# VH-VL binders against b7kms5: the designs that were tried, part 21

Target 1, 80 residues: b7kms5
Amino acid sequence: DTFETVRNTIRIESEVDESLRQLCHEERITKETWLEAAYLYLCEKPEELAQVIQLAQERLSQRKAIADYKRAKTMQERFL

## First folded at step 1 (VH-VL)

Design oe8 (framework fv_oberotatug)
Fold by ESMFold2-Fast, scan of step 1:
Structure oe8 (fold): chain C 80 residues (1-80), chain A 124 residues (1-124), chain B 107 residues (1-107)
Amino acid sequence: as target 1 above (80 residues)
Amino acid sequence: EVQLVESGGGLVKPGGSLRLSCAASGFTFDNAYMSWVRQAPGKGLEWVGRIKSKTEGYTTDYAAPVQGRFTISRDDSKNTLYLQMNSLKTEDTAVYYCTTEGFWSGYRTPLDYWGQGTLVTVSS
Amino acid sequence: DVQMTQSPSSLSASVGDRVTITCRASQSIGTYLSWYQQRPGKAPNLLIYDASSLQSGVPSRFSGSGSGTDFTLTISTLQPEDFATYYCQQGYSTPITFGQGTKVEIK
């Protein structure tokens, strides 16, 4: 009733989603409220926020490398 | 792990009363919406009612067949859910299950954990 | 009240078969639909919620689809432990209502 919300669709690692879902079921909270709370909490903790951003950068780099590998492999198999 | 254990079932005569209990563990009980679901022998599942959390004022909802006869309550200090059944009828004969309502992704109505059930037999 | 009509009421199948069970709501319920499995003598367990989301610990051979009024539960490759009764349930409005159940039996 009070909050204006936006609908967002995100793609995350299946194992992470499973773990987060289990946490939310155990604590009786929603994924949406957990995400909001985690972000707000980290915004007040600059050192912890920096560590989270570093992990995010590492995970992004890993996902890009996997995507690049899959493209290269497909091209090689089609060409050879 | 999440556990729900029902107790209090038994044989009761038509017009009688019975109180069921459900002991909960392994999750934050005081935040959970709790429901009762029943199943008559050899029949399907029928929702009985629910009770919301303290932040929702412990509001209750009931299925029409039990409205005015059954009362759902809870004691958060004991992690226990109750179903007070009055004016029992033979058609109330069923296994009664205690269930939790899930909250994942903003919906509240998947019944994600169930107890083993307790049998209530209403017979003369 | 939202009425849930499930079909078929029973079916016979063999291990390895693809099994499809359907559920129809009397009015649009978005994706507020869950599927449950109940083995003989046991309490029900949640398989799928929000029409298509697989509950943690449930095998990937189970899948759900649909929105609005028409929903489907699919078991891609039936296993011996899958012989059970399956129920759909709407959570869109109170009272919460279930389909009448589909019994999956050994052929």
Scores: ipSAE 0.006, ipTM 0.692, lowest interface PAE 9.7, mean pLDDT 88

Design oe9 (framework fv_oberotatug)
Fold by ESMFold2-Fast, scan of step 1:
Structure oe9 (fold): chain C 80 residues (1-80), chain A 124 residues (1-124), chain B 107 residues (1-107)
Amino acid sequence: as target 1 above (80 residues)
Amino acid sequence: EVQLVESGGGLVKPGGSLRLSCAASGFTFDNAYMSWVRQAPGKGLEWVGRIKSKTEGYTTDYAAPVQGRFTISRDDSKNTLYLQMNSLKTEDTAVYYCTTDIRYGDWELSFDLWGQGTLVTVSS
Amino acid sequence: DVQMTQSPSSLSASVGDRVTITCRASQSIGTYLSWYQQRPGKAPNLLIYDASSLQSGVPSRFSGSGSGTDFTLTISTLQPEDFATYYCQQGYSTPITFGQGTKVEIK
């Protein structure tokens, strides 16, 4: 009766992680099951899923810019 | 469903040209950095080059051995990556893989999705 | 260019063994280091990114550690499907470079 699971590691913004931890603690659920439920729910709601994907793309662009900046800054410090 | 499929490999003589294609499906291709990685028979992995997304002006980077001979391009409307190989040398004989080299956040520049590869043999 | 050197180039092990592979960068690369597994005749598969983060779908027996110039990949309890070649890769700067590979062979 046990479903096979896979393990993965995710890193998210610390403020988001804190908020999600509090939600999971109050509701007695895990972040893994919350992620599964959220994804499955959104798959049944195409317009809401599209909005979430748009937000995700915006957050990805922001993280990409930050990562590129950090990398460039480190390179400049080495070759100054 | 998420996959990369390479095509265009084959046998070519030194000095010849080949164009490889990589068809992407099952993910949002437009935002992905795309790379070509090759592997000579019985040898290790060697990065060939990459192309960034439209938001970064489709900028390209190449490894020294291929600079000036190879050109990477993409057609986002077709979800397709290309490698134009000119002035081929016997040292270019390898299986060529297309791969995505973008991941989320500060773990970018890892290759999380690979095609099956296409063999390019340069010999007389 | 950032040169990546792996050790050992090959090792022999038995199912159930703990296996450790090391990777050294010629200069500091922070944590911009990934590990790949390649089985004979197959494309590489990403195991670890950002030095220690496990890729989705990768078994928990795989772990990575390190920062700067010295990195390790550990397989805590080797399984039959783990006999393969392993590569490290720096993503710190272009050109992107790989280690020469470590072949894990059956004893």
Scores: ipSAE 0.000, ipTM 0.621, lowest interface PAE 13.8, mean pLDDT 86

Design pa1 (framework fv_miptenalimab)
Fold by ESMFold2-Fast, scan of step 1:
Structure pa1 (fold): chain C 80 residues (1-80), chain A 123 residues (1-123), chain B 107 residues (1-107)
Amino acid sequence: as target 1 above (80 residues)
Amino acid sequence: QVTLVESGGGVVQPGRSLRLSCAFSGFSLSTSGVGVGWIRQAPGKGLEWVALIYWDDDKRYNPALKSRFTISRDNSKNTLYLQMNSLRAEDTAVYFCAHRRGYYDSSGLFDYWGQGTTVTVSS
Amino acid sequence: DIQMTQSPSFLSASVGDRVSITCRASQGISSYLAWYQQKPGKAPKLLIYAASTLQSGVPDRFSGSGSGTDFTLTISSLQPEDFATYYCQQLNSYPLTFGQGTKLEIK
C-alpha cells in the first residue's frame, strides 16, 4: 500500500504561518503532516470539528468585510 | 481568455511619482483565491517581485519597496494600479502585471502576464 | 529572504540536445517552485509549477524535478523556439524571489 500525495499552495495569514512554522520546528514535524493529523483527529471529534468550521467561517467573513471596507474607503477618498 | 495590458510608463525625474495601470479581462478579482500583482525587470537584469493584491484585498509587498509603492485596484473597471513615489534611478525597469492562480490549489503562481510598460527614471 | 541561485548562468547548446538547468534555494521550499521562459522583449511564460507539473499547453519535452533546496529543469530535445532565458521562482514565503536567470543560446 502506497500513499499518494497532492501538492497544495495555500495562502495563510503571516502571523498564523509564523506560529505554525515555529510549532513544527519545535516538534520536528512538517506543516503537511500537521494538517493531515489535525484534520483526521477532528473528523473523529464532531463537536470540535463544528467549532473549527465555525471559526473558519468567521475568519472568511472577516476577510471579506475588510475587503469591503477598503474598497469603500478608496471610493470615499476619490470624492472627498 | 485572460488578458492583462499595462500602461502609464514613461520617463520621469528622480523624486517624482508615477502611477501604472493594468487593464485585465477574463477573470474577476472578486473570485475567491484570485490575485494580481506587479513584477519588474531592470535592463539586462532578472525578475523582481514588487507587490500582490488578492481577492480579499490582502496586500503583499517586497519589503524593499513597501514604503514607496502602493498597490490598489478598481474592480468596477477591472483595473490594477501601482502608485510609485519617490522614484530613484534603480526603479528603471519594465513593469509587468500578472495574474496569480488561486491559493487553494497547488499552483500559487503567475500564469498570465501582460507585455509590460517601461519606466525610466532619469535626471 | 530566500535566495535562489541558478546554474549555469549561460548555456550553449544545439537543436536536438538534452539540457538541464539547476536552481538552488538557500533554505527548504518543499515543492513550491515554478519555472518561467522569457524571450527577448517578451513577458515571461509559465512552464512548470509545483516543481514538476507542466502548465497546460507546454510541450512534454520540458520537465521539472527536485524538492527541498535543489531543483532541475530539463529539456529533453531542444527546438529552435527554446532558446530563451529561464527563471526559477520560489513561492514558499514572502518576499517571493526569482533566480538570476539562465540564458540558453544556440551553439
Scores: ipSAE 0.000, ipTM 0.631, lowest interface PAE 13.7, mean pLDDT 85

Design pa10 (framework fv_miptenalimab)
Fold by ESMFold2-Fast, scan of step 1:
Structure pa10 (fold): chain C 80 residues (1-80), chain A 126 residues (1-126), chain B 107 residues (1-107)
Amino acid sequence: as target 1 above (80 residues)
Amino acid sequence: QVTLVESGGGVVQPGRSLRLSCAFSGFSLSTSGVGVGWIRQAPGKGLEWVALIYWDDDKRYNPALKSRFTISRDNSKNTLYLQMNSLRAEDTAVYFCAHSPRFYDTSGIYYGMDVWGQGTTVTVSS
Amino acid sequence: DIQMTQSPSFLSASVGDRVSITCRASQGISSYLAWYQQKPGKAPKLLIYAASTLQSGVPDRFSGSGSGTDFTLTISSLQPEDFATYYCQQLNSYPLTFGQGTKLEIK
């Protein structure tokens, strides 16, 4: 009886990471176990899972918009 | 909350240099997502963007001014600067300092200049 | 450079009127447009960002619409304090550019 794990590298916003680190410290848990628990909990709550997916899609769109804006800035710099 | 105060304006002769300052309070110039910069307005004319510096030290200039103007900051003094060289009569204007944070909206992240200083007047005259 | 053209350049109106100011970009800028109000001798004040979102503290009589190249700022039921010059700004690409301004004056 063993738990097989995989190692992942995940980039999240620094302010979100800081808040999550404080939560984990206060509750004496780790970021990896919080992530596992959150996902498992939401898989049993279809309505809440749908809301979380919607938020994730919004955040992804925001990151794409920023990447596009920075690319436009780079294009302007090249032609200044 | 966020307050900007410009200084350093005055009357200068063509060809001279002048440094403008903008003192910030209520936030750190290195705050993620924040840009700060300069917009000018000639007497009776509209607004013209001069330069912006972002939280990650990315600097952007009006290409018409890039060769003569330099934007910089001093985080220890929480102050933004505009170094203006080789001044011309056409540089006569009120120079405003502005704060440009991230705005979160339904569709994404946007920018806009939400806080402005009162402006400092630069007159280039012989 | 992206050219921003406002129409009209001058607008005369009375208190209580509904007024609209238009702004046209020479290239598509999606919703990366802001509107500012400037009173004589004062710094500009941000009214709207993202083409249609009201800045905190701005009265509900102000609204923005449009995307791409054509944008409108509307003031319903004009108030005495609304007589000012209005500017649009594109924040899609550098250099950042402003419209020439629309002066709203009392009729």
Scores: ipSAE 0.000, ipTM 0.627, lowest interface PAE 17.2, mean pLDDT 85

Design pa11 (framework fv_miptenalimab)
Fold by ESMFold2-Fast, scan of step 1:
Structure pa11 (fold): chain C 80 residues (1-80), chain A 123 residues (1-123), chain B 107 residues (1-107)
Amino acid sequence: as target 1 above (80 residues)
Amino acid sequence: QVTLVESGGGVVQPGRSLRLSCAFSGFSLSTSGVGVGWIRQAPGKGLEWVALIYWDDDKRYNPALKSRFTISRDNSKNTLYLQMNSLRAEDTAVYFCAHRYSLGEFRTGFDPWGQGTTVTVSS
Amino acid sequence: DIQMTQSPSFLSASVGDRVSITCRASQGISSYLAWYQQKPGKAPKLLIYAASTLQSGVPDRFSGSGSGTDFTLTISSLQPEDFATYYCQQLNSYPLTFGQGTKLEIK
């Protein structure tokens, strides 16, 4: 069996990327292996996974703009 | 891992009440966009949506069931409830609870689902 | 209420076949449609949402298409584990409604 990998580019906040690069350099790992390990670890930790998902959803909503969130909420309430 | 486990089903006489519970883990119902709902399935029949509650306490009901069924939650216990009143033979079904995400234009289906709890309304 | 109608209600096929199931909404639902697979005695599993977005962990042989009122679920090369009942669901308006189901049977 050989590992089949996907090449992709991900855009993250510059300050977060710099911090992650420092961590990976100091620990002698790569960003892709850190991402794989973090995901696999969190899948075995339900309470921690829930917290990470909450943070991710909050960061996503911040990037999408508050107006979109408010419009969506108003539309949902309008239907019922 | 996200899991949901239903409980509280059983055999009950017509006109009585029953309260179902759904214990969940791996997510928080306080997280923006998260909702948990109840879907039922009568023996040999298809799927019927019952009710849904979102992170902001927005509650949605199947209009056919709204007068008899009430959805609620306890975030401190990671538990969802369905209070069923004035039960009828037609309410006999397996009741599932299931997770979904809905925030603006990002609307997922229900996944994962619990294994279901059986409610039998019989005289 | 939005009525969801699936076609066909029953479908017989062989392993390796390409099969398609259709779902029609009584009014426009944009792309707010999900597809589920259910095996006897088990809870449904989400296959596709937003009409064409494959749920994580679902095999690539499943695909969805359509928008507005007409939608299709396609299995490019049927496997033994794919014999099940399939349901569509509209997520556009309350109450949320499911199709009547399509039972995929071994020929």
Scores: ipSAE 0.000, ipTM 0.609, lowest interface PAE 21.1, mean pLDDT 86

Design pa2 (framework fv_miptenalimab)
Fold by ESMFold2-Fast, scan of step 1:
Structure pa2 (fold): chain C 80 residues (1-80), chain A 124 residues (1-124), chain B 107 residues (1-107)
Amino acid sequence: as target 1 above (80 residues)
Amino acid sequence: QVTLVESGGGVVQPGRSLRLSCAFSGFSLSTSGVGVGWIRQAPGKGLEWVALIYWDDDKRYNPALKSRFTISRDNSKNTLYLQMNSLRAEDTAVYFCAHSLYDFLSGYPYFDYWGQGTTVTVSS
Amino acid sequence: DIQMTQSPSFLSASVGDRVSITCRASQGISSYLAWYQQKPGKAPKLLIYAASTLQSGVPDRFSGSGSGTDFTLTISSLQPEDFATYYCQQLNSYPLTFGQGTKLEIK
């Protein structure tokens, strides 16, 4: 088999990145292979996958709420 | 610029001990992801990894050498050490110290900056 | 231990030639491979890490390719200063191991 790869740019929270970097160093793996392994593992565990998706949705909602707040504050500063 | 300078080599009789030093500058061994290691090369032969120490004091050894060799450091002196015990003729080599970077994207340590080496000859 | 085997052990080429050196791992190491250049009487110099990532300051005539067990170091247009011995190193597992070396001599 040929493993063809795609390059993606991903932005994650600094605290999460630091924790993941420590794990990868201790276990002698890379972020890329950890991500691939985690996804493949979860695809075989539907109930665990659903839990991860739920957490992802919650984190996305939090980021959107923060972005919305910053936008609203900027609007308020322009008109008040 | 990163610089590493080895010292402490010489001629030693079989069964004796020798301590090598590596004075480094341009980086700190307390910086996350940084490591420093020892690689040796016997006359006319290839490279053989000896040991490596990371910023968090994680130590890794060539299993063939772990019982006789100890890696250590003194951060206050910016110096790396290799304590070699029960030396044998097959330990005759040039010993290099090298800066190592653990890149969390590229994996395990590779050696990007090297010292000039110090020669150890085990002879009777 | 992972055994690294280089081919050829000796290579003779002319300035301007395209040359390739291969390295084979006894088991899969993904892209966890580095290439070094060593000139007589000097310390090794890192050329490539992660199989294909060029070290800063290394001329772009050097390139690396491969994954799994088979890897290649290519010099697209050989220069006089490229006379040296080249070593591969696996980064997949401890103990870290090197290939036996390939000596490149200019004709």
Scores: ipSAE 0.000, ipTM 0.616, lowest interface PAE 15.9, mean pLDDT 85

Design pa3 (framework fv_miptenalimab)
Fold by ESMFold2-Fast, scan of step 1:
Structure pa3 (fold): chain C 80 residues (1-80), chain A 123 residues (1-123), chain B 107 residues (1-107)
Amino acid sequence: as target 1 above (80 residues)
Amino acid sequence: QVTLVESGGGVVQPGRSLRLSCAFSGFSLSTSGVGVGWIRQAPGKGLEWVALIYWDDDKRYNPALKSRFTISRDNSKNTLYLQMNSLRAEDTAVYFCAHRPEYFGELSWFDPWGQGTTVTVSS
Amino acid sequence: DIQMTQSPSFLSASVGDRVSITCRASQGISSYLAWYQQKPGKAPKLLIYAASTLQSGVPDRFSGSGSGTDFTLTISSLQPEDFATYYCQQLNSYPLTFGQGTKLEIK
């Protein structure tokens, strides 16, 4: 074996997935090697890593807010 | 040059088991992104995907066959296996093994294919 | 499961003809489609991958087009060695599925 690897399942926004797939195809790399390279690069750049973490936190917050809103709306329309 | 050679086919009665082998050369199933799979073809019919195994031992099955068929490998022998249990008449087919090369940013295709081994399930 | 439907199932043509075979997916598969050629008694051979990319060593009279759900394989000037059965395959999701095949015969 050249590398010990693990297989992960992730769920991401469809538009982001399509954009990333297109980038990988054009550059002749795989999603796996892109993710590895991006993480390794950011680990050497603490300020950039902090910015990416902030964006990730914002995206997570937005997903939670949308889910909460949809649940509240369902309750209002079905039971109120 | 990549080559694959299937073996282990034959005539078997319904309800019996059979194990197919695929001896490959020209690549390593330890190479990142590489897979090898089984595809079958019933007499006069089209192609049906059976199972696929990747370099990291991730296994994927046709859901219709998962309960009866098991894919495995022995990297030290450069050999792929398909264990077929509880065989039925509708499992009668030529079974091909095929190389799935690593491809840029997505799942690749099957190339090359072996010549196939024939399995006949009859009473 | 994604169903792949080819049209026509049978096609009769003469050497020199331009022929087209269509493949339709029951849901969107982007460009994750391959075309294979199979001659009687032989294993399938890859012709085209990523819907439109010609495999090395395949003659340039073969071309593929389409994305999403509708795909076409075209042979611009049919040669004697092209009489075979052609299959499309989607590789977008599991289980991997093939079209039923198009048998191309000499008139």
Scores: ipSAE 0.000, ipTM 0.623, lowest interface PAE 13.6, mean pLDDT 85

Design pa4 (framework fv_miptenalimab)
Fold by ESMFold2-Fast, scan of step 1:
Structure pa4 (fold): chain C 80 residues (1-80), chain A 124 residues (1-124), chain B 107 residues (1-107)
Amino acid sequence: as target 1 above (80 residues)
Amino acid sequence: QVTLVESGGGVVQPGRSLRLSCAFSGFSLSTSGVGVGWIRQAPGKGLEWVALIYWDDDKRYNPALKSRFTISRDNSKNTLYLQMNSLRAEDTAVYFCARIYGSGSFLRDAFDIWGQGTTVTVSS
Amino acid sequence: DIQMTQSPSFLSASVGDRVSITCRASQGISSYLAWYQQKPGKAPKLLIYAASTLQSGVPDRFSGSGSGTDFTLTISSLQPEDFATYYCQQLNSYPLTFGQGTKLEIK
């Protein structure tokens, strides 16, 4: 084959995964090839790439906040 | 402004069921860290916590009431519910809904904004 | 369950007086204590959270102190609008519990 590949395990939001799975099934492509194509396409469009990076940063911050809040609830319950 | 308005109270016979509603505005239960709950007060008595629900659907109950009462929400309507089953005379009270407030490090420092309350009277 | 006991249950005072209400938890609750004011026929109003932090808009004559099991709410110079019932609440552990209340009335 002309491509060398690596394996990575990723965790994504279930609703996003379901939507992406549906798209991939309808278009006869894989999640791996969609990810590669999306990144390569955005590399040609710096302003759009910057917007995607901002969304990614916002989503990461939201997940960290949720994890911190859940941890805080547990901590309060343990300190009697 | 943040507001909470209770409704659904009334006079009911023992053994019956009743559902209370709390319509809120100025915040969303979809927002991380937000929670809302129910506190009741019997005539001439003090405050008793009933139940609490957080943004992530984590539900907490007063153990004395958990078997008969269910807390739920409808985020599309910004509404909180309390389903009360097998009502007893001792459930006669004003039922308040209130938002739980956290200082960032912890989620529950106080109930910061309260509704005006809705009266439930359980009598024959 | 954590039991919250207020003292006194009833307090008679005059405008201008310094009054203190105490709240004792049956177990350590760190600083996870709130104080509420309730006037007849009205919903409770948050005064203090985290044992000593004044809620925005609450007059500075109100102050809270304490940690662990012993807490005090102090009104440094009582005003006519302060005659009400006061409740403490612990938020450290479920179930959340309130004190029995302290009724502050005009002498």
Scores: ipSAE 0.000, ipTM 0.628, lowest interface PAE 16.2, mean pLDDT 86

Design pa5 (framework fv_miptenalimab)
Fold by ESMFold2-Fast, scan of step 1:
Order: C-alpha cells, then sequence, then structure tokens
Structure pa5 (fold): chain C 80 residues (1-80), chain A 123 residues (1-123), chain B 107 residues (1-107)
C-alpha cells in the first residue's frame, strides 16, 4: 500500500487501444503506468504538451461532427 | 472538486422574466469536451432537459422552450446563465445546472449537479 | 422525440434484495444511455453512462446492461441508502429525454 491510486474509466478508439496494448505487451508495462509516464513526461515539456492538447482538440472536434451527423440522421428517420 | 451553485430563483408572476445563475468551479468551460446545462423538475414530477452550452459555444435547447429561454455564459466569471422570458405556471420547478461531458462513444452525460434553485410562477 | 419508458414505476424491496429497473427507448439509441439516482430533496447523481460504465465513486453493486432499445439497471444487494428514485436518460439525439422515473421504496 505504498501507492494510492484512483480508478478511472475511459473510452478510446479501438485501433488506438489495440496499438497501445501491443506496445505495452512487448515492453512489459501496463496501460496505467504508460499513461502516468506519458503525462509526467509531457508536463516537463510545455511545447510538446501544447501539441498533444492540439491533437486532442482536433480528435474531439472530429468525433463531435460525427455525433452531430448521427443525431440529425436519427431525428430525420423518426419523421420519415 | 467540480462544484456548481445555482441562484436567482424565487416567486414571479406569469408573463414576467427571470434570470438564473450557476456559479461553477473546478473546471473551465473553455476546456474541450466540457459543457454545462440546465435541467428542471416540476414538483412531484420527473426530470426535463432545458438547455446545454458547450466549450465551443454550441447551444442546444429543448424545442418546447427555445423561443422563451436563452442559455449563455461568462467564462471570466465562471458563471452560466439561463434567461427565462414569458414565464408560465408550467415553468414552476427546481432548476438544476449540471456539468456535462462529451465523447462520441458515450454521448453527452451529466456527471456533477448543483443543488438547484426553485422557481415558482404564480399569481 | 425519443420516448423513454421505465418499468416499474414503483418497486418495493428489502435490504439485501437484488432489484432490476428496465428502460425502453422508442428508437434505437445504441449505448447512449445514462442512469441517475435521486434522493428526496436532493439533486440527481450519475450512476452509469454509456449504458454499462460505472461512474467513479459509485458502489459496484450497481450495474447497467443493454443496447439498442432495452436497458436494465441492477442493484445486486440493496442497501438502506439505495432507496431513491432512479431515472434513465437517452444521450443519442436532441432533445435529450429522461424516463419517468422508478421509485424504489422499503417493503
Amino acid sequence: as target 1 above (80 residues)
Amino acid sequence: QVTLVESGGGVVQPGRSLRLSCAFSGFSLSTSGVGVGWIRQAPGKGLEWVALIYWDDDKRYNPALKSRFTISRDNSKNTLYLQMNSLRAEDTAVYFCAHTRYDILTGYYMDVWGQGTTVTVSS
Amino acid sequence: DIQMTQSPSFLSASVGDRVSITCRASQGISSYLAWYQQKPGKAPKLLIYAASTLQSGVPDRFSGSGSGTDFTLTISSLQPEDFATYYCQQLNSYPLTFGQGTKLEIK
């Protein structure tokens, strides 16, 4: 009980998860420790952190556009 | 860490206007994937969605309320507003503000709620 | 609008019981469904989102299942603090809609 941890549930794209899983398996690490290490590393690199945030914003915008399209389609299908 | 506190409720006569406020802390409404919205509950009744505003200023309304209600925000004050016009007896309810998260796989869901502010519309 | 119908409207149970609440959507909503718990005089609390994902801090006796139109919230061993009203909400399309609620009362 040397470490205090928190449980989080996240959903990511299946292709990304598969790639990350393979990386973790080959390097003998866990997704949890990879996430912690990646975040800590980026916190020490402000320019790289900014680039990652930009990519995250772009991915979120893409997902939102797809969700908006699906919702509009569902509403139209109800009326038809 | 995320907290939301509603205010501005009270007793008003039909046809009047009222502005509700929601002071929030522990997050920024300019953060991607974040939104804040209003949900109301009439006495003894269930939950009814009113409106949502997202980090990119995308606003969504319950179509039944869109003509009379306007959602807005002031990021510098960490405050969300609901402007309610032409109030009717049927608008009597507890109004909650709630932190909303978005993801394509989960949709929009409300993970942290304020305690609510009561609006009573009566003569 | 997508109509959400909950069953039953009222449910009486004893501490230690396994209880299930059902929610049906009038249209397919994939897994875009959340469950909330509300105690008298209090704000709703998120229990589950994406039909089956437990919110952080929610006891693991709560679980959600289902996809498409039929969804179930299950409490495996009812505790005194679980007596409340439960609501489902679809997250698929606007306007966002809630079920009418299920009031869980002590038998």
Scores: ipSAE 0.000, ipTM 0.597, lowest interface PAE 16.8, mean pLDDT 83

Design pa6 (framework fv_miptenalimab)
Fold by ESMFold2-Fast, scan of step 1:
Structure pa6 (fold): chain C 80 residues (1-80), chain A 124 residues (1-124), chain B 107 residues (1-107)
Amino acid sequence: as target 1 above (80 residues)
Amino acid sequence: QVTLVESGGGVVQPGRSLRLSCAFSGFSLSTSGVGVGWIRQAPGKGLEWVALIYWDDDKRYNPALKSRFTISRDNSKNTLYLQMNSLRAEDTAVYFCAHSGYRLFSGDYYFDYWGQGTTVTVSS
Amino acid sequence: DIQMTQSPSFLSASVGDRVSITCRASQGISSYLAWYQQKPGKAPKLLIYAASTLQSGVPDRFSGSGSGTDFTLTISSLQPEDFATYYCQQLNSYPLTFGQGTKLEIK
């Protein structure tokens, strides 16, 4: 009862997933337990947590920029 | 906050010309992924797309109107224009100006903010 | 040109009803479809884009579904402010085209 869980679906970049999968296999842990451990560790280190949040914000901005570029090219195809 | 305000409508005789203006704020038409267009609505009728101009100067027209209508902009004044030539009775409508911006996950441009419209009446 | 046909053209309903409006494209448009609401004397308001994504600020009683050629706008529990004319629009190809509109009126 102390380990009630929720199921979440997340989409991550293929290269990141492949690297994380390999790490979990080598260390004999699961993606779920790695995510829990990483979050708990960072919650006790506010300055490191802030750096991770900054990286997350940067990656989100990069995804938007890439989508904008791809869309501009796709619209040109529809224009023709 | 995005706002668009149309002006320049009025009563004109068939065969004459009229230029509509759309003053906008809250965005720049020089920003990648931004477009602004004109949509019209005849009395008691539905919506009809007229023209669209994008951040990169690409212009798209309703083929039925392309020969008579020209879309243009002045980025320094945050203003969009629609030059209408050889006006006909069937051009009588409310003309709306609308913003369109790239939507990240949908991958498309939708008319998300509209002006209140300006009325053009073509009558003899 | 892609023709957009809405059905019905006129719909009479009561507050609290679940209503659905259908939009059909003359050729495939994937999910490049938007729904707009227009009240008399006012500009249209974007309700749904990409066929099923709710625009920010729009009540969650509105929902959209469909892909390809057949699309549906559903209002789960009609409110007094929902009596208006609804338009679908395709953005798959130029010229951009709208449906003829569906007028939703109180019984």
Scores: ipSAE 0.000, ipTM 0.615, lowest interface PAE 15.1, mean pLDDT 85

